# VH-VL binders against Protein cereblon (ohgt), part 6

Target 1, 230 residues: Protein cereblon (ohgt), of Drosophila ananassae (Fruit fly) (b3m1f2r157to386)
Amino acid sequence: LSRVPGVDYLEHILFPGEVLPFMIDGSLFDDEMPGLDGLIFGVGFPLMQPPEDNPHKLYGVTCQVYEKGESGRQLVFYKSRALQRIVINCDDIQGPPQYIARNPTSKCFSKVKILPEYFLPEPLKCVDMGSMSRFRDIPSMRDKYRRYQLSSTPWPADACQEYAYEEIVERARKKLEIHKIDTMPRCPIQLSFWLVRNLHLTEKMMRLTFLTDSVNTRLQLIGSTLKEES

## First folded at step 5 (VH-VL; framework fv_roconkibart)

Design e53 (from c6 with light chain H31D)
Fold by ESMFold2-Fast, scan of step 5:
Structure e53 (fold): chain C 230 residues (1-230), chain A 121 residues (1-121), chain B 112 residues (1-112)
Amino acid sequence: as target 1 above (230 residues)
Amino acid sequence: QVQLVQSGAEVKKPGASVKVSCKASGYTFRNYGMNWMRQAPGQGLEWMGWINTYTGEPTYADKFQGRVTFTLDTSISTAYMELSRLRSDDTAVYYCARGSSSGDSYWFDYWGQGTLVTVSS
Amino acid sequence: DVVMTQSPLSLPVTLGQPASISCRSSQSLLDSTGYNYLHWYLQKPGQSPQLLIYLGSNRASGVPDRFSGSGSGTDFTLKISRVEAEDVGVYYCMQALQTPYTFGQGTKLEIK
């Protein structure tokens, strides 16, 4: 059971790896500012579709403060980084959430469910087997043909991942400036989030890539977007 | 797990003061504000005010301003409500209740058992 | 002060039947962020009040799903889909939009 101090709202989707800067007016505190360095807090996305059409739940991320700066005597500047996707149970929220510009540490507390990131190799589709390919275009036979493809002997996982991964990376290089390419992570999990952060995705694609627990599916969704030239 | 335990019943004469305690356990005391309510016999609930457990700053309902004082002893996770210049119409069960957060105290998820204060001549 | 008015004040119900309690405020309880600062409490005989519903429609931890809250602005409703013996007590609505926070008069639910 995970408990996160502070839950606030953000008007757009924030993905793991993104920086969320915020400022606190020090004049709101008589003494030293409360210790926020290393603080982990929750951020919910009210504009995103609720999980399983459940109005008592919100999608969100955990964020951790990693840098403190000064912007004058009364303003304290913080940088936080999104870490993990979560589901927030609104029934467990103690205090109404506020938009992130408010103090994230004292407004509310809630139990959250951390969403997993699965990176599993998928079996490759069966190569066209002459006798079965004739069923592909017959409406009543399409399901049987698809089941046949899925039940075929799978290719080695490493070969499948290397092929799909390399093509996605090569397509991304064509759309991104050179200085960003140098920061591209090697880990597929981090890469999937890095690509979402650095590519212009439609609202629909951002929602779909956030909602999936499968890194393979996220990369495939991103790859389909990279196929378009506009 | 979360408990608020209040001090015992009090009988006071008009003009006296009463101090009710509310000892919290099972949670981090500073993370949730403490509210005070009262209920006269056979009547409804009345909000008296709250104290921010993080800052120590109290907020009083205007009706009680100048007669009530909210204080904290954070070392023993205890909140106090002192009501002075008691009148017979102050006879009521007094409740403490945990607020929704330390910064704002909107709803009350856990309540103390109540303390009956009787003011009689 | 915001005035909270409950109806009915006395609600006799038969076990297993639904029950409905109304709460009206003298001004809108909807804030700029979209929340209604209205909460429902149950006080069972001889006990302290307990939270049932917060921010209009959210069930508190441990509250059975037969309880539901609805409404927005100035008109709110608490519904019990099938009344059980343990539901007997006085129900209060409360506004927390502005200080002083104020309660309704209470609705006494009794089994007939």
Scores: ipSAE 0.000, ipTM 0.406, lowest interface PAE 18.8, mean pLDDT 75

Design e54 (from c6 with light chain Y35F)
Fold by ESMFold2-Fast, scan of step 5:
Structure e54 (fold): chain C 230 residues (1-230), chain A 121 residues (1-121), chain B 112 residues (1-112)
Amino acid sequence: as target 1 above (230 residues)
Amino acid sequence: QVQLVQSGAEVKKPGASVKVSCKASGYTFRNYGMNWMRQAPGQGLEWMGWINTYTGEPTYADKFQGRVTFTLDTSISTAYMELSRLRSDDTAVYYCARGSSSGDSYWFDYWGQGTLVTVSS
Amino acid sequence: DVVMTQSPLSLPVTLGQPASISCRSSQSLLHSTGFNYLHWYLQKPGQSPQLLIYLGSNRASGVPDRFSGSGSGTDFTLKISRVEAEDVGVYYCMQALQTPYTFGQGTKLEIK
């Protein structure tokens, strides 16, 4: 998709996977509100430096409405989920971006560029370890199996060591509540965003992790935060 | 509570310029465009244009293009309308009004109290 | 420019009776979104205009139920089911489908 029917401003960075609740004033309509289920709209982050120092562009995300909440006569509640990182072109807007919760009648569409997520599996996959693979599915042995896998993987002696994704996952487990760990995704792309959403990152690290198109770089940036120890 | 407070009445000579201010309060200034209208004595309403409070970009009605300038001071939530090369037929009450949305200024939900500008020799 | 024409221009009514004002546009105000970009304002004596109805038929916040808007395309009506003393003033329709936004000439409602 190259256009979204409305754009909202958010004074904080919203990462893919995050829920953005909003409400629409139903008093704007005497009749039933148009159905918004499945609608995709844009959310821009004006606190971030504009792309290419162009003040008519904003970094942001697409959000899709997935649930209509309980509504009173005057207010209708919705839940949306951030999906993809984008750049919003504000040149087509004769005003600030249209806020869908306040203007579902927008005549303007914002042009958007979807930002790619590049994932290059840099470590060569190890051959299945056979005798040890049995232990990866046993909860009491899972930590030993993971530690064994990490310690047995040979790394170049003269290269700067990069964080293995398994080491990042292990470090994150030590900082997060058990119920959150149960929601950890297996896909590296989703994992990179999940980690940003669930770890307490500095503003600088949040900007850096949002701006990179490389999932490997995002994971390494997260890993550097997790490895900062006294 | 939303309020728009305009500057006081002005008397100007033909050929002069006038600058009217509109101070907003009770809402996030950047989220709503500001429209300008005028009303000559005993006459109807006329739309002059609007300004995007986020980007600072103005849109002028063709009739006023080249004579009117809309500006902002976002630090004090204030919009300005400057009309130059005044003529006697510019005598009117000038209004600012908040647009219905952050983008297009479709309808005007809150209006300033009006500023009377009298152009006389 | 879109021309907006109101009728009547002068509307004397007795308290408690209904009143009706017509507004016609030179072009259709129906947008592809399904909304009519026509709005109604009331200017009470000595006051700034205030929004009554937006997008053809929607009452603005605080506007009594006795006010209603109807119509589509080029023909619109503002109806007051029972006129009260506070309803005195000049009523304006406005189109916001295209710039420049334009107003009707106004309808002055007076109590007989």
Scores: ipSAE 0.000, ipTM 0.438, lowest interface PAE 14.5, mean pLDDT 77

Design e55 (from c6 with light chain Y35K)
Fold by ESMFold2-Fast, scan of step 5:
Structure e55 (fold): chain C 230 residues (1-230), chain A 121 residues (1-121), chain B 112 residues (1-112)
Amino acid sequence: as target 1 above (230 residues)
Amino acid sequence: QVQLVQSGAEVKKPGASVKVSCKASGYTFRNYGMNWMRQAPGQGLEWMGWINTYTGEPTYADKFQGRVTFTLDTSISTAYMELSRLRSDDTAVYYCARGSSSGDSYWFDYWGQGTLVTVSS
Amino acid sequence: DVVMTQSPLSLPVTLGQPASISCRSSQSLLHSTGKNYLHWYLQKPGQSPQLLIYLGSNRASGVPDRFSGSGSGTDFTLKISRVEAEDVGVYYCMQALQTPYTFGQGTKLEIK
């Protein structure tokens, strides 16, 4: 079985945005370092295969090489970044070929399906026939809406999303290093993956958050975990 | 229904070559690699190598490198194993078996019925 | 090459009783993904081998739940909770972590 030398991870799942560094022994590499610039390849996760016993269908991610260098006499160093969640379909290779390999130098090809990221604004819930004074009582939401226009998401649904964002940020702040919080994205899709990458979630929670196509559900799962731990 | 059907038994003299075929049906041939194994009478299993059915690239175990050749005829979903310079200790049942995927071969979920190759004078 | 060693080589069992087969590898079969690239096959008399367990502990399609695989790294076990007549045959473990893939020498299971 081909392996990428120098990759040592205990994680079974790579989420979009995660860096996958690897080193190649020059003797194992038919294509020299220039041939891998910008290469997009697939990484499958056997532990994330669907609830079917046959491995003809695997979950995974696409990765793109973005940096290269020399780390020693015979070793070539690369950095790649996970981009999109995919399903690898071994039974259907029709259509344009895509690279699927644990070793980016392999000639393994298969058709993959890129998984969608759905984000749906939730309706703003008014408790006890509440007025807009509800937002006055939420300091973070009040300041955000004064600063931003609500053009892409109908008001007041966008207010609920920003409230959830601030709640998650506050809870995450208690668990994360200060410098990491500075890199927290505002886009809900990117935020959902960023949170999984930076919080120490259980294996079951990582699996659930990877498998859902709903950004709202992913954020709710993460938020629920943070509330349980106060 | 997945089936792998191999060619019939053969008797060869030392120094000859033998070519065993393995015809696949019931699945997309290109999507799963094909592995070759052998089993001498009363002995255990020995892996000989595999061929990537999508790319056509073979991988041979070092013991057989230079003596064995794996080829494909994708138009009839058939894989071939040719073993040259036969010796008496090449007498064995030869099996083809489907790998877990076309890009990587890991475990073998379906096996052919086996082809007995006897090498004697 | 990775050497695979099975024990026992001969396993007489009473019908309905449990059976256990051990497989040891000369080096770790644990991949960086946390999977062990060890698989179990059964060869019934006069038949081709058939897959029982893959990646250490996953049952192949159609395999009864009487069969289970366990272990990690270099030590692996195949267990049959209650042996039935159709379980007679030779059991092989195989490593697929690196080429050449190698098999254990086989364990012959017989009814007493």
Scores: ipSAE 0.000, ipTM 0.424, lowest interface PAE 16.9, mean pLDDT 73

Design e56 (from c6 with light chain S32L G34S)
Fold by ESMFold2-Fast, scan of step 5:
Structure e56 (fold): chain C 230 residues (1-230), chain A 121 residues (1-121), chain B 112 residues (1-112)
Amino acid sequence: as target 1 above (230 residues)
Amino acid sequence: QVQLVQSGAEVKKPGASVKVSCKASGYTFRNYGMNWMRQAPGQGLEWMGWINTYTGEPTYADKFQGRVTFTLDTSISTAYMELSRLRSDDTAVYYCARGSSSGDSYWFDYWGQGTLVTVSS
Amino acid sequence: DVVMTQSPLSLPVTLGQPASISCRSSQSLLHLTSYNYLHWYLQKPGQSPQLLIYLGSNRASGVPDRFSGSGSGTDFTLKISRVEAEDVGVYYCMQALQTPYTFGQGTKLEIK
């Protein structure tokens, strides 16, 4: 289990990669505002409770503050980005859960379980290719590196990935503004969350795509939704 | 123990409807989708579609769309398959089977015992 | 629709000998996640089908290690290293890459 300072509750589902802006009123602090740059905190979704066998837990995400701006002396705006899906044990939350902007505290901690994104890991040979890249620039080793690279590349998988990606991208282009398409990620994990964030999905579909640990499942669910409506 | 128990054999006349039930036990019903297949006597397996047990949304194979309806009664962990406008070539054993998850219906790890539906005059 | 073709359709085998069943798809079953959406089922006489292998090569829970699946893309093989009497039945491959999901014609394994 990981430890995060503070937990806030959000009435809608927030997916990894999504920006969560918030504001702190400096008048809540007599002397100094807490430093929040780089802070990682938990955000729970009351509408997303785990199965009945875990009734004291709820789904959420971790968020990390990445930008600070000022809007007047007393109001400080922050931008955070959701990073990972989590399960929060409500019994471990210190103090009453509250919107971070109203009652910020850096002294509270909660234990959370980070949920995996099931994606077939790069084949061992391809993972090792990163270390073999050092031989790319050595003339005597270039043939060995080239042979290793070619033998380690899963061409059928790469070809299928490009085909499926292009199909989803083309379907999404029919529904999305052109400037958003240019920001579409190529990594399947990030793509699955990006599509959920940028497509108008039903609440049921958002819940289902959040709950699955399988990136493949999430992409296929989104793809089937696009096929039905296209 | 995971178990899927289907309703008993049915004999129907052409043009009638049949409703087969599939009662699940031994697992959390909403966490795994339910698939429906059929097998005509001496023939192979044919996939009819599935229902997402978490959302209640069915997906039908085109061949059966318009004639088949998948429904759920989550209070008793039961899925239903209703096939209308029956023809003699609908005579088959009908199976329910548990999908890989509520959102993934890719492989079927547990199957019901099958329900024989005979359509004859 | 994706067409699944099995061979042989009839497989007589001697107890204790190996057996091999082939399955070919009309298009690649390899997905962007690098999984092959090809699964194998066994239907014993008078019984419901049971899962043997999922995602090309993974044995289902409770399936003996004498069963193995291999292949990628369009050509797949189910192997039984040592056929036992309880292995008699009809074997089906199934693709689950695209709806409608489709099965092969079935391979009937019999003891000779």
Scores: ipSAE 0.000, ipTM 0.405, lowest interface PAE 19.4, mean pLDDT 74

Design e57 (from c6 with light chain L55Y)
Fold by ESMFold2-Fast, scan of step 5:
Structure e57 (fold): chain C 230 residues (1-230), chain A 121 residues (1-121), chain B 112 residues (1-112)
Amino acid sequence: as target 1 above (230 residues)
Amino acid sequence: QVQLVQSGAEVKKPGASVKVSCKASGYTFRNYGMNWMRQAPGQGLEWMGWINTYTGEPTYADKFQGRVTFTLDTSISTAYMELSRLRSDDTAVYYCARGSSSGDSYWFDYWGQGTLVTVSS
Amino acid sequence: DVVMTQSPLSLPVTLGQPASISCRSSQSLLHSTGYNYLHWYLQKPGQSPQLLIYYGSNRASGVPDRFSGSGSGTDFTLKISRVEAEDVGVYYCMQALQTPYTFGQGTKLEIK
């Protein structure tokens, strides 16, 4: 659990990688206050009613400011990017007078927990190498032994990534604009969020893909949606 | 252009209840909490409590706990304040006001026009 | 409850002259975050209150620069550099450090 400078509420789910622009009245700054460059703040949104074991949970993301611009109307324009999923436990937030701090300029804090992103490459089904090594020197079994070695030896990361997501990537290519496809990441974690951001998913699928800590599950949910439509 | 429009004046007998509405427009209703205040004739402002428009959770001042209920109808961007077991000293103008955010209601930047509730026998 | 005390309660002032209103809290409104949870409101005759100053010294949107707030902890001041006819009304300070939020009793500013 950590504390962030402020937590705002949105009407919709914001996924890691999305840009959240915002403006601040320049009069809120003092000579002693540094700019918001690099500031990390929290954003919460209505996802669903919390589980029975904790009715006062809110889900959200952390956002980091990466660009600053100024407008002529005393407003300072900022661009931020969502980085990590969080859960905000309202039961843990005690203090005067309210639970969740507002606005990136606030020095107030809310307790948040950063949610993990788990990715497990599909495990290769193999037997103990010690029991198979006797076959490497038998000419009639060399090809079988080499195929076994390939299945029991870790693949290069790039090959594993391409192989594991090839079907999903090809289905997505058929739905998306060419210029967006050029920005498609190869990292499974980034890919899972990129796909959610660029595909039209139902509210239920948006919630399910946000709530899972498993990148594999998120990709499977996305893949199921793509198969149903095409 | 943010506006908070409250229901009209009411006259009630002691022991009755009153329900005041506050309809919001010109902003995203769920992003700002709603506070309730009252002002008796010739007296100052008194805070009654607030409701978190994001979660629907109300917070009541101890003086009103058990007599006041805050509710929302998010489909029409409207907040309600119901005060029960009315006494003559509940005669006041009741105000709704927008908080600084849905989770923090530290200051009130926009106020409704007020609703006069008169309690007399 | 935090008690808020304003002085004076009645403030007759001549147009164009400065005015000063004091607000004292029964306990410090300075939070560990560095903010003072004190805000100022103006209620003009027949109207709803309007926000003037938040967090002790920050001027609300649309509020003229002749209004300024200062102070920290338990003692706060609202100043008007040159009073205009439209400034007539009752001024309230409010603490938001602790629920229930509490208001001062109000200062009525009147033109002489």
Scores: ipSAE 0.000, ipTM 0.410, lowest interface PAE 18.0, mean pLDDT 74

Design e59 (from c6 with light chain A60F Q98E)
Fold by ESMFold2-Fast, scan of step 5:
Structure e59 (fold): chain C 230 residues (1-230), chain A 121 residues (1-121), chain B 112 residues (1-112)
Amino acid sequence: as target 1 above (230 residues)
Amino acid sequence: QVQLVQSGAEVKKPGASVKVSCKASGYTFRNYGMNWMRQAPGQGLEWMGWINTYTGEPTYADKFQGRVTFTLDTSISTAYMELSRLRSDDTAVYYCARGSSSGDSYWFDYWGQGTLVTVSS
Amino acid sequence: DVVMTQSPLSLPVTLGQPASISCRSSQSLLHSTGYNYLHWYLQKPGQSPQLLIYLGSNRFSGVPDRFSGSGSGTDFTLKISRVEAEDVGVYYCMQALETPYTFGQGTKLEIK
């Protein structure tokens, strides 16, 4: 995967579907500006915890250049679109991890792992917690109830109902401008990223929604943000 | 695999200059910066500066600015440290060490064997 | 300049026993990336220094798992779970958050 100097590291998270406009200064190259039309390159986020505490790894996205705009003699304008979440691995033979470098002259060719997007088409069944609540008040049973909550129950019934896919979509429609609703994707995977792009999430929520491989979990996290009305 | 081999020990008079070489092998020379350190006999380590092996741009610690020069010969994967106007307190073992990247050299994963420079009248 | 202070400066240890070395910095070594730019080196008698731990807690390739680094900000610790004869030497911490990079005074580990 190619890297574009000055563009390949961002201090904020870029989600699939998001446009990354950038300009390249031709004076940074010894030769004529390379052709970037259609180029797929990596963009890493050094402010995210790297996977497995490995300094040779970065969370990021692949971006593809889709438009070349107006340019001066030395400056060329480009538009790119983020496509897939990745983990970038820098091979020591090709160079060190760039996110540790503060010098834009450093570079490496990276091996990347494309991160999967998992989606369950049916809503998750919620475990009925009513029958287990009696154990909370019995000291000898309290540890078993706690273990049950932590190990066997992913969501309470109220949360499952609240974060059903259709309910999330309905809540999003209430928060968004009418003209944006017309552009809402029908694919749940694309919708999860579209919602992040069009809603104003906290940095904590953006990290959590980026890091999950589960589209259902990402939508649940977004749904929790949409519930906030104050 | 990775090796840094330094030039041999030198004895110099005060006021002279010394040039220490550090030849790298087992990796792509331009991808990792080169740091220089020294250690006076029985004393601790002192960082002198580093050179960006991709651009050739050196960075010197203020203490050595104006009398130390870092240079490269990329064709033979060799870095050089020249220290001028030598004083008796420059007597030390001088080390080169590979940095964490060409653009920043935060930690030093492989070190040369050291070059003893003795400054005496 | 960032001042690095190690303690103890001399550490006699019985073979097989644990050892602990502290390193304190005059200012935080925590970078905006979330990493602490604190590294640990071992210099065995008559040899060049060798990297043990980088970015606070990451063991360098080939370093035995009995070595561990911990800490954040201004207070860091290097631990050896059970000292072996080959661990004898001078241990240095180094900060690389800002230039000039600076080393601690060194801790000499000796077998008693």
Scores: ipSAE 0.000, ipTM 0.428, lowest interface PAE 16.0, mean pLDDT 76

Design e6 (from c6 with heavy chain S100H)
Fold by ESMFold2-Fast, scan of step 5:
Structure e6 (fold): chain C 230 residues (1-230), chain A 121 residues (1-121), chain B 112 residues (1-112)
Amino acid sequence: as target 1 above (230 residues)
Amino acid sequence: QVQLVQSGAEVKKPGASVKVSCKASGYTFRNYGMNWMRQAPGQGLEWMGWINTYTGEPTYADKFQGRVTFTLDTSISTAYMELSRLRSDDTAVYYCARGHSSGDSYWFDYWGQGTLVTVSS
Amino acid sequence: DVVMTQSPLSLPVTLGQPASISCRSSQSLLHSTGYNYLHWYLQKPGQSPQLLIYLGSNRASGVPDRFSGSGSGTDFTLKISRVEAEDVGVYYCMQALQTPYTFGQGTKLEIK
């Protein structure tokens, strides 16, 4: 009963949205246990990939305490939720650092930089009817232009993205428990992390999906795994 | 195409100095630190120190402090190791090796071919 | 200084069989970043050393999958799942947790 879990370093990758439970032994304090409600702290894990890795470039996530429980032996249990991908104590990453505690009871603060999540909606690009109008007056191109007038339909970004999500959703349904499917988000950023959390990916795929700042790339990586023939 | 090319073998008398060069190619010289090691005939490897190629700041192993000097010529992507007041037990193959980054040099992914320095009367 | 101790110092092995080399440090090599600052090198006869494994368990570029590193703190192991003729040489572990960086005494792998 003398151990506090190591919440600063994990042996595995923790993705945004995952729950990290931990406990604190109240007997380690001669005073009242400090309040941790809503505390944001950093959790790091080794995420190396040659040849670009630097041992001082530690990847991780921010976690926020959202629940507290206790046992009769002065053990206090907390639940935290991972929120954002970060890099810890790295000065070569763009932007000003943010400061977070190294662990929930520490007065020490680490410099972190929050990693962005980029999502680019990519609608289908069809032939521009305006540009094709130049061929209307060319006899050899007139039939071709009229064919494009009748068959070229631009797709709005929302329709194209909904189609892609429907395919991913249908493939995921074949691998996921029913009760998990009803928690599937529609937001592509949250969907990409939700899929990583709920699908059994290899360590290599987890590393690749964590390291990319592109939500489109993350979804494509996950989608390729789901399309693999058994 | 990363390559480290060292200067040729040297024969020196006790009390002399030797300066070994290590010319880098195939990468951005300032982005990776340079480490120096030696290996006496039939013996194991011994780390001598490293130099931060971005700042030019050297770090020496205590055993060599005061006898060894690491320098750079960034215009020709070359690092130098000068060892003074040579003794017969300085006879060894001297290696340069590229560190994993400019500011930290914890492991060495590419090594020079080695330079044999023989110290004898 | 951190003392690095390798065993065995001489490792005769039959082609195609597994091989294992141990490395022990006089103090923990686990850094506050969560990494073990322990690296493995191979020096083939007449050649410069080459990096095999860095930070305990990461294979260097071009290193075959049959090589693996494991361990944490003070006890580390390099394993070769199936020894091939090209694996002959002297294997060194190195700590880079604190200066001076120190190497183990080396393990000579030979085909019997």
Scores: ipSAE 0.000, ipTM 0.396, lowest interface PAE 20.4, mean pLDDT 75

